# Designs tried in a protein design chat: VH-VL binders against q9umr5. Part 428

Target 1, 268 residues: q9umr5
Amino acid sequence: SYKPVIVVHGLFDSSYSFRHLLEYINETHPGTVVTVLDLFDGRESLRPLWEQVQGFREAVVPIMAKAPQGVHLICYSQGGLVCRALLSVMDDHNVDSFISLSSPQMGQYGDTDYLKWLFPTSMRSNLYRICYSPWGQEFSICNYWHDPHHDDLYLNASSFLALINGERDHPNATVWRKNFLRVGHLVLIGGPDDGVITPWQSSFFGFYDANETVLEMEEQLVYLRDSFGLKTLLARGAIVRCPMAGISHTAWHSNRTLYETCIEPWLS
Below, E stands for the ipSAE of ESMFold2; O stands for the ipSAE of OpenDDE; V2 stands for 0.75 times the mean of E and O plus 0.25 times the DockQ between their complexes.

## First folded at step 21 (VH-VL)

Design kh96 (framework fv_nofazinlimab)
Fold by ESMFold2-Fast, scan of step 21:
Structure kh96 (fold): chain C 268 residues (1-268), chain A 122 residues (1-122), chain B 112 residues (1-112)
Amino acid sequence: as target 1 above (268 residues)
Amino acid sequence: QVQLVQSGAEVKKPGSSVKVSCKASGGTFSSYAISWVRQAPGQGLEYLGYIIPIFGAANYNEKFKGRVTITADKSTSTAYMELSSLRSEDTAVYYCARVDFDEYPSYGMDVWGQGTMVTVSS
Amino acid sequence: DVVMTQSPLSLPVTLGQPASISCRSSQSLVWRDGNTYLNWFQQRPGQSPRRLIYKVSDRDSGVPDRFSGSGSGTDFTLKISRVEAEDVGVYYCMQGTHWPRTFGQGTKLEIK
């Protein structure tokens, strides 16, 4: 009788990454129907996020329709941003728990060893020239690249994150906020040892100011303005914060203690 | 300054595939995009797609999606355009061109290869 | 797709006289950053295209000042103040704002 669970993967990822998560769910909530969406795998995860949102939307509609009691979303890394947009664009979603596993909710500005694997010859300080252009914005990474030293360019150029966060106006902002507020619980998970998400507090809607000092969610204009409903959700008691140290980026979906502490309680 | 040098002319049969190379010299290969454009004899320019080497991913014009593949090898500073299921209508000069992301970026195709003639005939 | 329409398609001109080419887009080329990604290319016979103008009016390095671009929104013009023999070729406008990128049909500049 457990609500179905829909899993959305991250950058350069696939459904195979979630085999341990599925084992944990089966152990604690036997009989749960878990669907790991097998879309935009590997290099296809670089497709524009709005394209991914459309594809994932088509996949989740029949799952939600079959579950009148509601569904849960578990969305990892970049996938958490896809799920943010899904909750905003779907007038009729029935999501109870939205579980965000180390997702860069306020964006990414990282010069980590893992990012150097992707960008070995480019400093994080120079990526804004590629990302804040029509060409760069046709790739998912640039859709949530948030350079705190070029916030004006981010606000004007971002085709995705600045819009879903309400940082730039959009004709659909009012309906997106209304739709997002239908969610039962927003469960935010992340931690200081992630090593990829930079700053790690981005997973909790914190982010760098122009001096690279992290300001937490309650200090962000998106929260203070209640642009897409964070302040309303917090007042409702619907935001859960679950930070955990000692977990690297690729281990959030395969750590039993993390699962038991941060995920299991929200899978009704 | 950046220079783009393409592979030589190809003559192909219908139904085969062709892979054209575009080798970059000068500048930093990972700091720009490579676009592919074709021109049939006596006709105008047609955009095929582009790759940003630093991301290792390409975008394709819907007209060619499923037949065109654009790749890049960062170790040799070379981009490739492969077109499959060739038809006589694919006979054209194929160009690679750089999209600039330098400090004062123009964001347009400012440096072009010399072109590669691909002839598809039976 | 954004349709780029050039006029005229054939432009016979006398040496030393001015020439003007029009380019119209089916929708605005202003991107959300406020920039307009409209380019002009010259293709001399047997050669690769060469960019002359980017962002409507900025000239590339080495392009003579007799070439100028102007316009806004959906209407753009390339002007050559004094046509020289080496200007013979086909001129293309191109938009970089919208996916997929598209070119005008081309304007063939010929000496009378």
Scores: ipSAE 0.819, ipTM 0.916, lowest interface PAE 0.9, mean pLDDT 92

Design kh97 (framework fv_nofazinlimab)
Fold by ESMFold2-Fast, scan of step 21:
Structure kh97 (fold): chain C 268 residues (1-268), chain A 122 residues (1-122), chain B 112 residues (1-112)
Amino acid sequence: as target 1 above (268 residues)
Amino acid sequence: QVQLVQSGAEVKKPGSSVKVSCKASGGTFSSYAISWVRQAPGQGLEYLGYIIPIFGAANYNEKFKGRVTITADKSTSTAYMELSSLRSEDTAVYYCARVDFDEYGDYGMDVWGQGTMVTVSS
Amino acid sequence: DVVMTQSPLSLPVTLGQPASISCRSSQSLVWRDGNTYLNWFQQRPGQSPRRLIYKVSDRDSGVPDRFSGSGSGTDFTLKISRVEAEDVGVYYCMQGTHWPRTFGQGTKLEIK
C-alpha cells in the first residue's frame, strides 16, 4: 500500500485549496491516506513560524507513529519552511519524500500580492526596518524576509530562516542536520512564472547576492559548508529539481501536468 | 513631528462593544506600528496588542484574544481598537502609542495619544 | 509572560536630592541582535505616559540630562540626579524584547 501523505498549506491558505491535489492523488494512488493539516489557517498563518512548527509537530507525530513504512510531506509556499524545520527538530521523523511546492527556501526579497496596495515606492528596500525588529519577527512573513542588502541584520535578527539554514550558529545545529539528513528525497518544485516567490530560484535554494544577481544552490555558502546537509543529499542522489514554466503561485496544487511530472513519481 | 489624536470618551453598558480611534498626523503611517495600552483608574499600564498597518495584521495579548480587534485604515492614517463583551472591569483609559521603525532601531513607544476614557456601567 | 518588578513602589524624595528606581525582569531582555529593549516611562498626573529612556540608557529628545538609565540582562535602574517639582508622577519600566510586552507595576515619586 501507499505511504500516507501529509499536506501543509501556505500563507493565508487552508485545506480547501488542495481539493484538486487530493483528486489527482486518489486517481493515481488509490487508497492513499491524505491528511491536509488545517492548523494556522487564514490569518493564523501570520503567527511566528516556530509557533507553527510546534503546532504542526504535535499534529504529525501520531500520523508518523501509525506509518512504520514512512510518510510523504507535500508542503506549499510558506508551508515548505515549516516542513524544513519539522525535519530538523524531529529526532524520529520517518519522512520519505519531502515535496517542497514553490517555497522560499532561501527566503523572500520582493513584493507579494499581500503587500502591494498603496505602499511606498521602495517597499522591498525598506521592509528590513520592520522585519528585523522584535515586532516584525512576531509575524511569519518577516521570519523568512531575506534582504540581500542588509545581510548583517538578517543574520542577527532572523529568528527562523537564518537558523534553519545554518547561516547563524545554533546549539542544536548538529542534531538538526542529522535529523534532516534522514529524509529519503528532497523534491524541489518552482518556476519563473510564479509571480509571488522572489527570486523564484529561492524554491531551489538559489538567492540574490548583494548586487541582486541570483546565485544557484551550489554557489551558496550554506551548500558549500553543508550547513544542514544539502551537499550530502545531492551527493547521495536524494535531491530532485523540477522547475516548470507557466504556473502562477496559486496554481501549483491544481495543475495536472505539474502533478504528473513533479509529484506523482515520489508518492510510493 | 508625529501626533496621535484619539476619539472622545465613551460610556457603555455591560455586554456591548466600544471602538476607539487613533488618528496619526506627521510621519508615514505605513512605516510604524500602533500599540494599544489601557490603564484602569488608579492602576498600572496593561498591554492589549498592536497592529502593523502595512501587513494588515495585529497581534493580541492572550488575556484579550477573542474580545479585542485592532484594525487600521491606511487611507485615513487611523488605527482602531474594538473591545467587545464589555465588563465593569474594562473601565479604563485606553491609549494608542507609536512604534517607529526608523534608522535608529529604538523600537519603543515614543509618541502616545491623549487617551480615551471608556466607562462600563449599567 | 515576562514579569517586570519595580522597587520601591512609593518613593518620597526631597527636592534637589537624587532618586533611584529599580526594575527586574523574570528573564533576560537581550534580543538576538544583541540589543536590550528596556524602556522607562514617566506619567505625570492627568497626562499620557512619556518615554524617557529606550534601550536601557538612551535618552529621548528633550529629556533632561538629570535622567539616566543603566543596567543589563535582568537588572535595570532609572536615576534622577536632582529631583525637581515637575518630576512628580508614576514611573514605569517596560520590556519590548518578548511577547507580550509587559510593564512594571509603577513607582510613585512624591515630594516630601
Scores: ipSAE 0.813, ipTM 0.912, lowest interface PAE 0.9, mean pLDDT 91

Design kh98 (framework fv_nofazinlimab)
Fold by ESMFold2-Fast, scan of step 21:
Structure kh98 (fold): chain C 268 residues (1-268), chain A 122 residues (1-122), chain B 112 residues (1-112)
Amino acid sequence: as target 1 above (268 residues)
Amino acid sequence: QVQLVQSGAEVKKPGSSVKVSCKASGGTFSSYAISWVRQAPGQGLEYLGYIIPIFGAANYNEKFKGRVTITADKSTSTAYMELSSLRSEDTAVYYCARVDFDEYGTYGMDVWGQGTMVTVSS
Amino acid sequence: DVVMTQSPLSLPVTLGQPASISCRSSQSLVWRDGNTYLNWFQQRPGQSPRRLIYKVSDRDSGVPDRFSGSGSGTDFTLKISRVEAEDVGVYYCMQGTHWPRTFGQGTKLEIK
């Protein structure tokens, strides 16, 4: 009787990371059909996000078709951006709860554990040179790199995030907004101790201004203009914000208290 | 100012693998990408793929996907291109070339290695 | 894949005379940032390719001003105002806008 759950992983991740999440769901909602999508694993997670959206779309269509009462999405980290685009490009999705698990919804600007492994300190200020080029935009991480000091380059060069956020015009924007608004609930999860998503408020549609001061969702132009439906969803009572301190980036899908507080209530 | 120096010529048997190196000197290795291009005798240029060393990640032309691997070692400022399951039609000069990410948006191959001749023969 | 078509493929030219090479792409090369990533390369016999032009019309450092690039969208031209003996070689156009990057088939410039 529970709606099926589809899980989309993040950067350098795989279906194996969700073992604990599946155990929690089985304990609280026995009989739930959970599908963890085994696509774009490991280094394949660096493929362009539009390519990933197409692949995940092909995988979710038959699952949604078999569940006329609807499905739930749990989308982790980068996977939350894939799910944002899925909800916009699919004119027939039947998603009830979209649970975004520490995803950089307004973008990323900061040296994370992942970026520290690749970059010496302070490389974040120069990454715009690489990311806002045809070469850089062929990698997923550059598709959501949002340098607040080069917003003009972000708007012009971003092939993914600026488009799905309605920050740049697109012929399909009206249809994408209509499709996204079919979602039952948008459940936003994140927290200050994540250590990867920078700023962490990006998981709640907050982001840096040009002075690196965080402006929350309600102060963003995308919200004020209702570019893809955030203002409409909030007015409908469909946005849930569930911040939690003390959780590192790799622990969102394996913390029982987080699951019980932020995820379990939305798995009908 | 930036130079790319490649490893020497190779003669390989069909079915084997070859690994060509491209050592960069001058400039900042992490500030650019390294592309790999080949040229069969008397023929034009064909793009194999590229790596962005700071991401440690490469993209490959679909024609070569599964056979080509491009890697980089930042400590030695060296990029590598490995091509497996060699065929006679892989006989070519293999070039590495820099893609500089600068303020002018050049985003093209402005500095090239000297080329490495790979001959595949039985 | 974007197909790059050059004409002519063989270009015999008298010393001191102008030369012109055409390059056409099967798709627009204008990227989402408004820039057109069309490059021109020269390959002298036995040497590595050398980039002459980037972004349609900008010359690389050290490239003589007798070389000029022009064009927009899908149609591009490389011009040499006065051909010199050192200009002998094969000229390639190359697009950087779309994946995978692709080259024209090359134009062989020879002194007649």
Scores: ipSAE 0.835, ipTM 0.925, lowest interface PAE 0.8, mean pLDDT 91

Design kh99 (framework fv_nofazinlimab)
Fold by ESMFold2-Fast, scan of step 21:
Structure kh99 (fold): chain C 268 residues (1-268), chain A 122 residues (1-122), chain B 112 residues (1-112)
Amino acid sequence: as target 1 above (268 residues)
Amino acid sequence: QVQLVQSGAEVKKPGSSVKVSCKASGGTFSSYAISWVRQAPGQGLEYLGYIIPIFGAANYNEKFKGRVTITADKSTSTAYMELSSLRSEDTAVYYCARVDFDEYGYYGMDVWGQGTMVTVSS
Amino acid sequence: DVVMTQSPLSLPVTLGQPASISCRSSQSLVWRDGNTYLNWFQQRPGQSPRRLIYKVSDRDSGVPDRFSGSGSGTDFTLKISRVEAEDVGVYYCMQGTHWPRTFGQGTKLEIK
């Protein structure tokens, strides 16, 4: 039998978005138990990421406990950051494949469809004023806002991403790294035509420097210091990179070719 | 200079709802958050919640969650606080106050509305 | 929730004399950015609160220098060097560091 699959949705999303993904899994791996977590749906996806991590943790514990052979995670967009934190805070997770589906793993710095409608001027250059405050950090969007022109504010104010990436010291960092390293495979998926995740290379742990030049994962201090285990995972052969062009942000969970190429091989 | 102007006094029956408005003039509405605070007669200040208009989303004090709804209309620079299932204990002056992100005013609540008296009586 | 405790709750003072109000928080108000989100508000009878002090010790524009704030971590003080008649009202400390935001009970400053 196939290992159970747990699906974690993204910003302004719900379990309904994954109906095509579930059809694909049923076709290629019939009998797989797939649980799409219907927590923090719609506007509730704006709740602080640590609150979401706690809620999702409570939901995944019984699923993992029933599956001694392990489980797979498919985590979409913002949900990929929730799953990053789950793998770090859970001393006893049994995740085999962690499939990160177009998630801003090094953060977001750019216009989204949501923000474009609300801001009459250039929003990305000014969002740091809101996000790097106690008020802003009480919303998920700000928890992974990473302004490369205000990296000092990001490091000091980020309550989530800077901590989970080991960019800022934390008392639990050693335990979080040990826990994360128990994952079997880290499958990174993303692409240049996403249109929301900016830079799109954030899905592969690449990000802007102060000049907005993208530096790939191997050039990041997080990787070089092995802060949460990326360098160790890569050396172990546990990191899979699956970029695909031609896919928009809302289509990652409904594209058959993407599923067959990047997801299907990792669902044992 | 920014000013916050609130709607007028309301008298409500138990079990009804009330919606108080807070209209901002001056400054950029998208550059700040609006907090809601209440004060029962002769009592101290109690925090209800706040909205960041550009996110279109609010956070509520758990004590009022399920009864309070805070919204904002960017086109009119107006924030609203609606409190449902009113009880006599909800009799209070309701204030809006801003958190200004442009001026490092994110320490909180530098400009307040004049207050709206909401009386809940049978 | 963070509990903010003020002392005294009633403060009768003679005109021209100094006044001091204490505020204690149940946990540290230092945020991860190193800043302390402790504010002091004045509410004159029949008026809205107005912020006097933010970030422990910074005065808002137009606030007389008779008002000063000090403290760190969990223990804070508002001082008025020479009380004037217009200072009558209720003074509140407030923390912005932790969710939800909370206020002290208020200190009523009265002329003897």
Scores: ipSAE 0.840, ipTM 0.924, lowest interface PAE 0.7, mean pLDDT 91

Design xh1 (framework fv_acimtamig; at its last look DockQ between E and O 0.85; V2 from the best seeds 0.84)
Fold by ESMFold2, look of step 22:
Structure xh1 (fold): chain C 268 residues (1-268), chain A 123 residues (1-123), chain B 106 residues (1-106)
Amino acid sequence: as target 1 above (268 residues)
Amino acid sequence: QVQLVQSGAEVKKPGESLKVSCKASGYTFTSYYMHWVRQAPGQGLEWMGIINPSGGDTDYAQKFQGRVTMTRDTSTSTVYMELSSLRSEDTAVYYCARVGVPYSDYPWGFDYWGQGTLVTVSS
Amino acid sequence: SYVLTQPSSVSVAPGQTATISCGGHNIGDKDVHWYQQRPGQSPVLVIYEDSNRPSGIPERFSGSNSGNTATLTISGTQAMDEADYYCQVWDSRTYVFGGGTKLTVL
């Protein structure tokens, strides 16, 4: 009998987005209870991420309660940030594998069609004027916007990412780190041909410095200070990196080779 | 300006296959899912399926499963719909249609449509 | 096998309000989209997600959805509104369209 799997979708998604992934799981792990959380679908995925975290928390509690041996999370794109926040705020979670499927874990700084759709007169270089305002922080994409050229504004204005990364002081930082460290495995999936996550290394906790040079996870200040537990997890052997080239942003959950290589081994 | 330009009308015989093209312009082709919808003469609209032009993955309406194949060519920004083993009831106008929201297979409304391709199946 | 039911035709006088119904089991729990199709033309989205108008659609078009009925309402109906109208939902991993309603402006 396999542990239940909980799936958290990304921006503008719904449970339909994971139809191929569900088929793969059913073929390789028959009898697994898989729940794709049907919350904040489509347009509602633009709601502030803390509101989404609250709603998803309420939905996962009964699933976790019915599975005392633990559950797995598969969290795609924006959903990976929701899941990481869940692991921090829940002192009673029983997540074994947290599978982060091409998620902007260190933030986003890219000119994408999402940006053109949401803010048609803006580019990445000037979006900080919108996102680092109280009005901008009411949109999920702004909750993880990370402009490396306006770091002081990011640190002051971010209502979500700077807090869950431990980049800004807050009274819950110690408790959130303790809760996050209760996860069994952190499985990081992403790749250079994603085309949306910018830099793509954000899926592996890499990000730009002020010169737009990518610093890898082990070079990040949040890792070096172990601000939310990455250094501790790596030392424990709990971080798995599974990069794969040739996969675009919308194809991560519909590629069988990626599933077999990066996801399947962790669905005990 | 978003445009979807389809291939011209065709006349087919039962048992043959049709292949309709839909060339996209005015937007990033790989950022938007493409759908196919048909309309028989004097009838309503019928959804046939969806393709992700970025990865090429598809999902087809059950009625067409096994007869329809959707493909794309990213170098020409073109989606193709092929329907095999044609019958007279496959006579219809075939439309490609796009959702206006990027990177999403969520069931939004179709706000961009091709001009339609009339396919007549008769002997 | 989800079914959407529309009247075959609706006739209104110019300037009057036209209402076009779309019946379905618990349709109030679904997002309903509406399309206008003039003769020889492709469909045009006029209402999405029950009640929202795309850019460029006149204010006289409105929509509602509750219980077992969704409704497209055209106030101040004009001759240019004469067309076929289709409702659409998503159900069981497929799009379902209504049979269409021919609006005639007399």
Scores: ipSAE 0.794, ipTM 0.898, lowest interface PAE 1.1, mean pLDDT 94
Fold by OpenDDE, look of step 22:
Structure xh1 (fold): chain C 268 residues (1-268), chain A 123 residues (1-123), chain B 106 residues (1-106)
Amino acid sequence: as target 1 above (268 residues)
Amino acid sequence: QVQLVQSGAEVKKPGESLKVSCKASGYTFTSYYMHWVRQAPGQGLEWMGIINPSGGDTDYAQKFQGRVTMTRDTSTSTVYMELSSLRSEDTAVYYCARVGVPYSDYPWGFDYWGQGTLVTVSS
Amino acid sequence: SYVLTQPSSVSVAPGQTATISCGGHNIGDKDVHWYQQRPGQSPVLVIYEDSNRPSGIPERFSGSNSGNTATLTISGTQAMDEADYYCQVWDSRTYVFGGGTKLTVL
């Protein structure tokens, strides 16, 4: 039998967003138990990410307990960060494949319509004033805001991304790294035509330097220092990168070709 | 300002097809889902379906499954709704309506509506 | 199928408070949206997610939702408020509208 699949949604989503993914899995892997977690839907997805991590943890623990052979995680957009944190704080998870579906794994620094909608008077260039305040950190989108021009503020004020990345020292860094390394495979999915994840390479742990030049995963300090295990995972062949062009952000979970190429191989 | 401008009124015969257009302006067309809703004369509102920003994903009300097709053209910022095998009961004003939150098909309110397109189906 | 029930009509004198109900099984667990439609015009969102007003909507419009009933309240009703009002929810991959309520300002 196939291992159970757990799906975690992104910002302003719900289980409804994954109706096609469910169909694809059912067709190609019949009998698979798929659970799309309907937690923190809609506006509630703006809650602090640590709060979301706790909520999703409570939901996945029973599922994992019933699946001693392991489970697969498919985590979309913001959900990919939730899942990475989840795997970092859980010392007993049994995740075989962690599929990060167009997630801003190294953070977000984009002037998107999300930003215009949430902060109509702000641009990405000045959002640090809001996001790196105690008030701003109460919103999920600010928990992974990564301003390359204000690195000091990011390192000191980011209450989520900087911690799970091990960029700021904290007492749980070693344990979180150990926990995250329990994952069988890390499957990174994203592409240049996403339109939301900025830069799109963030889905592959690439990101801007101070000059807004995009550096790849292997050039990042978190990789070089192996602060949460990326270097170790890569060395053991546990990281899979699956870039795909021609897919907009809201289409990653409803594209058959993408599913067959980047997701399906890791559900067997 | 956000505007949704629909095509003009049409007269059809039973068995024919209708295709209504909805041209969007004043916002990023490729960031918002679009709905179609119709209203028969003197009747209430009836949801027909939804189309995602890229146009590659649709979901239709069960009543219209097999008869309705929604598409969109990014180059012209236009959404289309086609209804085939028309019946007299398809006589209605058809509306396009935008979801109120970008990049989301969560059940948000419809914050902007087109002016409506009257389609009359008669023998 | 999920059903929303509205009164067919409500009448109110100018300056008085109009109340329009929307009944549905456990509707309090759903997000309810309200639309105003004046004669010959397109619907306009007046309340979203139970109790929120979009920009440009007068403060005299308010909404609540609990149990099996959502309510649209118009305080200090004016002649321009005369219209049909529809509640809306999402259920099982379908958007459901109420039958509409005609509000008459006497």
Scores: ipSAE 0.884, ipTM 0.939, lowest interface PAE 0.6, mean pLDDT 96
Fold by ESMFold2-Fast, scan of step 21:
Structure xh1 (fold): chain C 268 residues (1-268), chain A 123 residues (1-123), chain B 106 residues (1-106)
Amino acid sequence: as target 1 above (268 residues)
Amino acid sequence: QVQLVQSGAEVKKPGESLKVSCKASGYTFTSYYMHWVRQAPGQGLEWMGIINPSGGDTDYAQKFQGRVTMTRDTSTSTVYMELSSLRSEDTAVYYCARVGVPYSDYPWGFDYWGQGTLVTVSS
Amino acid sequence: SYVLTQPSSVSVAPGQTATISCGGHNIGDKDVHWYQQRPGQSPVLVIYEDSNRPSGIPERFSGSNSGNTATLTISGTQAMDEADYYCQVWDSRTYVFGGGTKLTVL
């Protein structure tokens, strides 16, 4: 029998976004109980990420409790950051595979239509003025805005990403690391043609330096310091990297080849 | 200036296939989901389905499943709706319509509509 | 299947307030969108998510949604407001439209 799967959506999404993913899982793993969480749908996905973490936590506790052999998480885009925090704050999670589907794990620094729609007069170069204010940190998208030209502001103002990545100290950091390390597999998925996640390597814990040159995971201070367990997981053989070209941001959850290559193998 | 421009009116016979085009301009074509809605003469609006102009993935209303196919061409910023096995009951004005939020298939309101394509199915 | 019920017609004198209802089971738990359609023209979004106006829509248009009824309200109704009005919701995996209301300004 297959472990239950819990799906966490991204910015401006709902369970409807995963209709094709559900079909693929049903075809390859018939009988799998898949719960796509309809919390913080649509505009509610703009709520602060810590608020979303609390709500998703309340929803996943009974699902995990009923599955003593473990569960799998599939977390898309912004949802991957919610799942990162869930795995850190829950001292009793039993997650086997955490499948991060094109999520900005080191943050976002892109001129996207999200920005044009939410902040029509802003560009990526000046959004730091909004995002790194107390007001801006009440919006999910600002919780993972990571301007490489204002890293000091990011470190001081980010109420979410800098904390869960261990880039800024937090009293719970040691406990969060211990909790996160209980995950069986960290499956990272992303690719160069995503078009939204900027840089796309953020899905693999790579990110821009001050010159906008991408440094990969192994060159990041969070990895080198093992701030939340990436180096330990990699040494354990628990990190899977599955990059795929040719897939745009809204197609990760609806591409059969991607599913068969990167997701299906991890749904025991 | 966002515009959705559809192909011209058509007259079809029962059993034939219909293919309507909708050319988008004034925004990033691949960033917004597109829907198709029809309206029979003197009747209300009826949703047919959705297409992702980026990935090409689709979802169709149950009534049209098996007869409708939606496609897109990113090089021309055009979506297409093809309806096969036409019946006289398929006589309608067919509209393409955009959701108002980028990268989202959540059920937002349709902020821009094409001008409509009248299709008459008669023997 | 989910059903939205609208009156087939509503008449109002110029300058008076028109109200168009959209009935549905627990519709207050759903986001309701409203469209205006003039004869021979495409629908125009006039209200989205219960009560919000798109840019360019006059302040005369407002919406509410509670319990089993959503309402489109047009204050100071003008001759140019004559049109069919449709409410819309999402239920399960499909958009559902009301049957439409013809507004006549007498």
Scores: ipSAE 0.890, ipTM 0.942, lowest interface PAE 0.7, mean pLDDT 95
ESMFold2 (binder alone), look of step 22: mean pLDDT 92; pTM 0.937

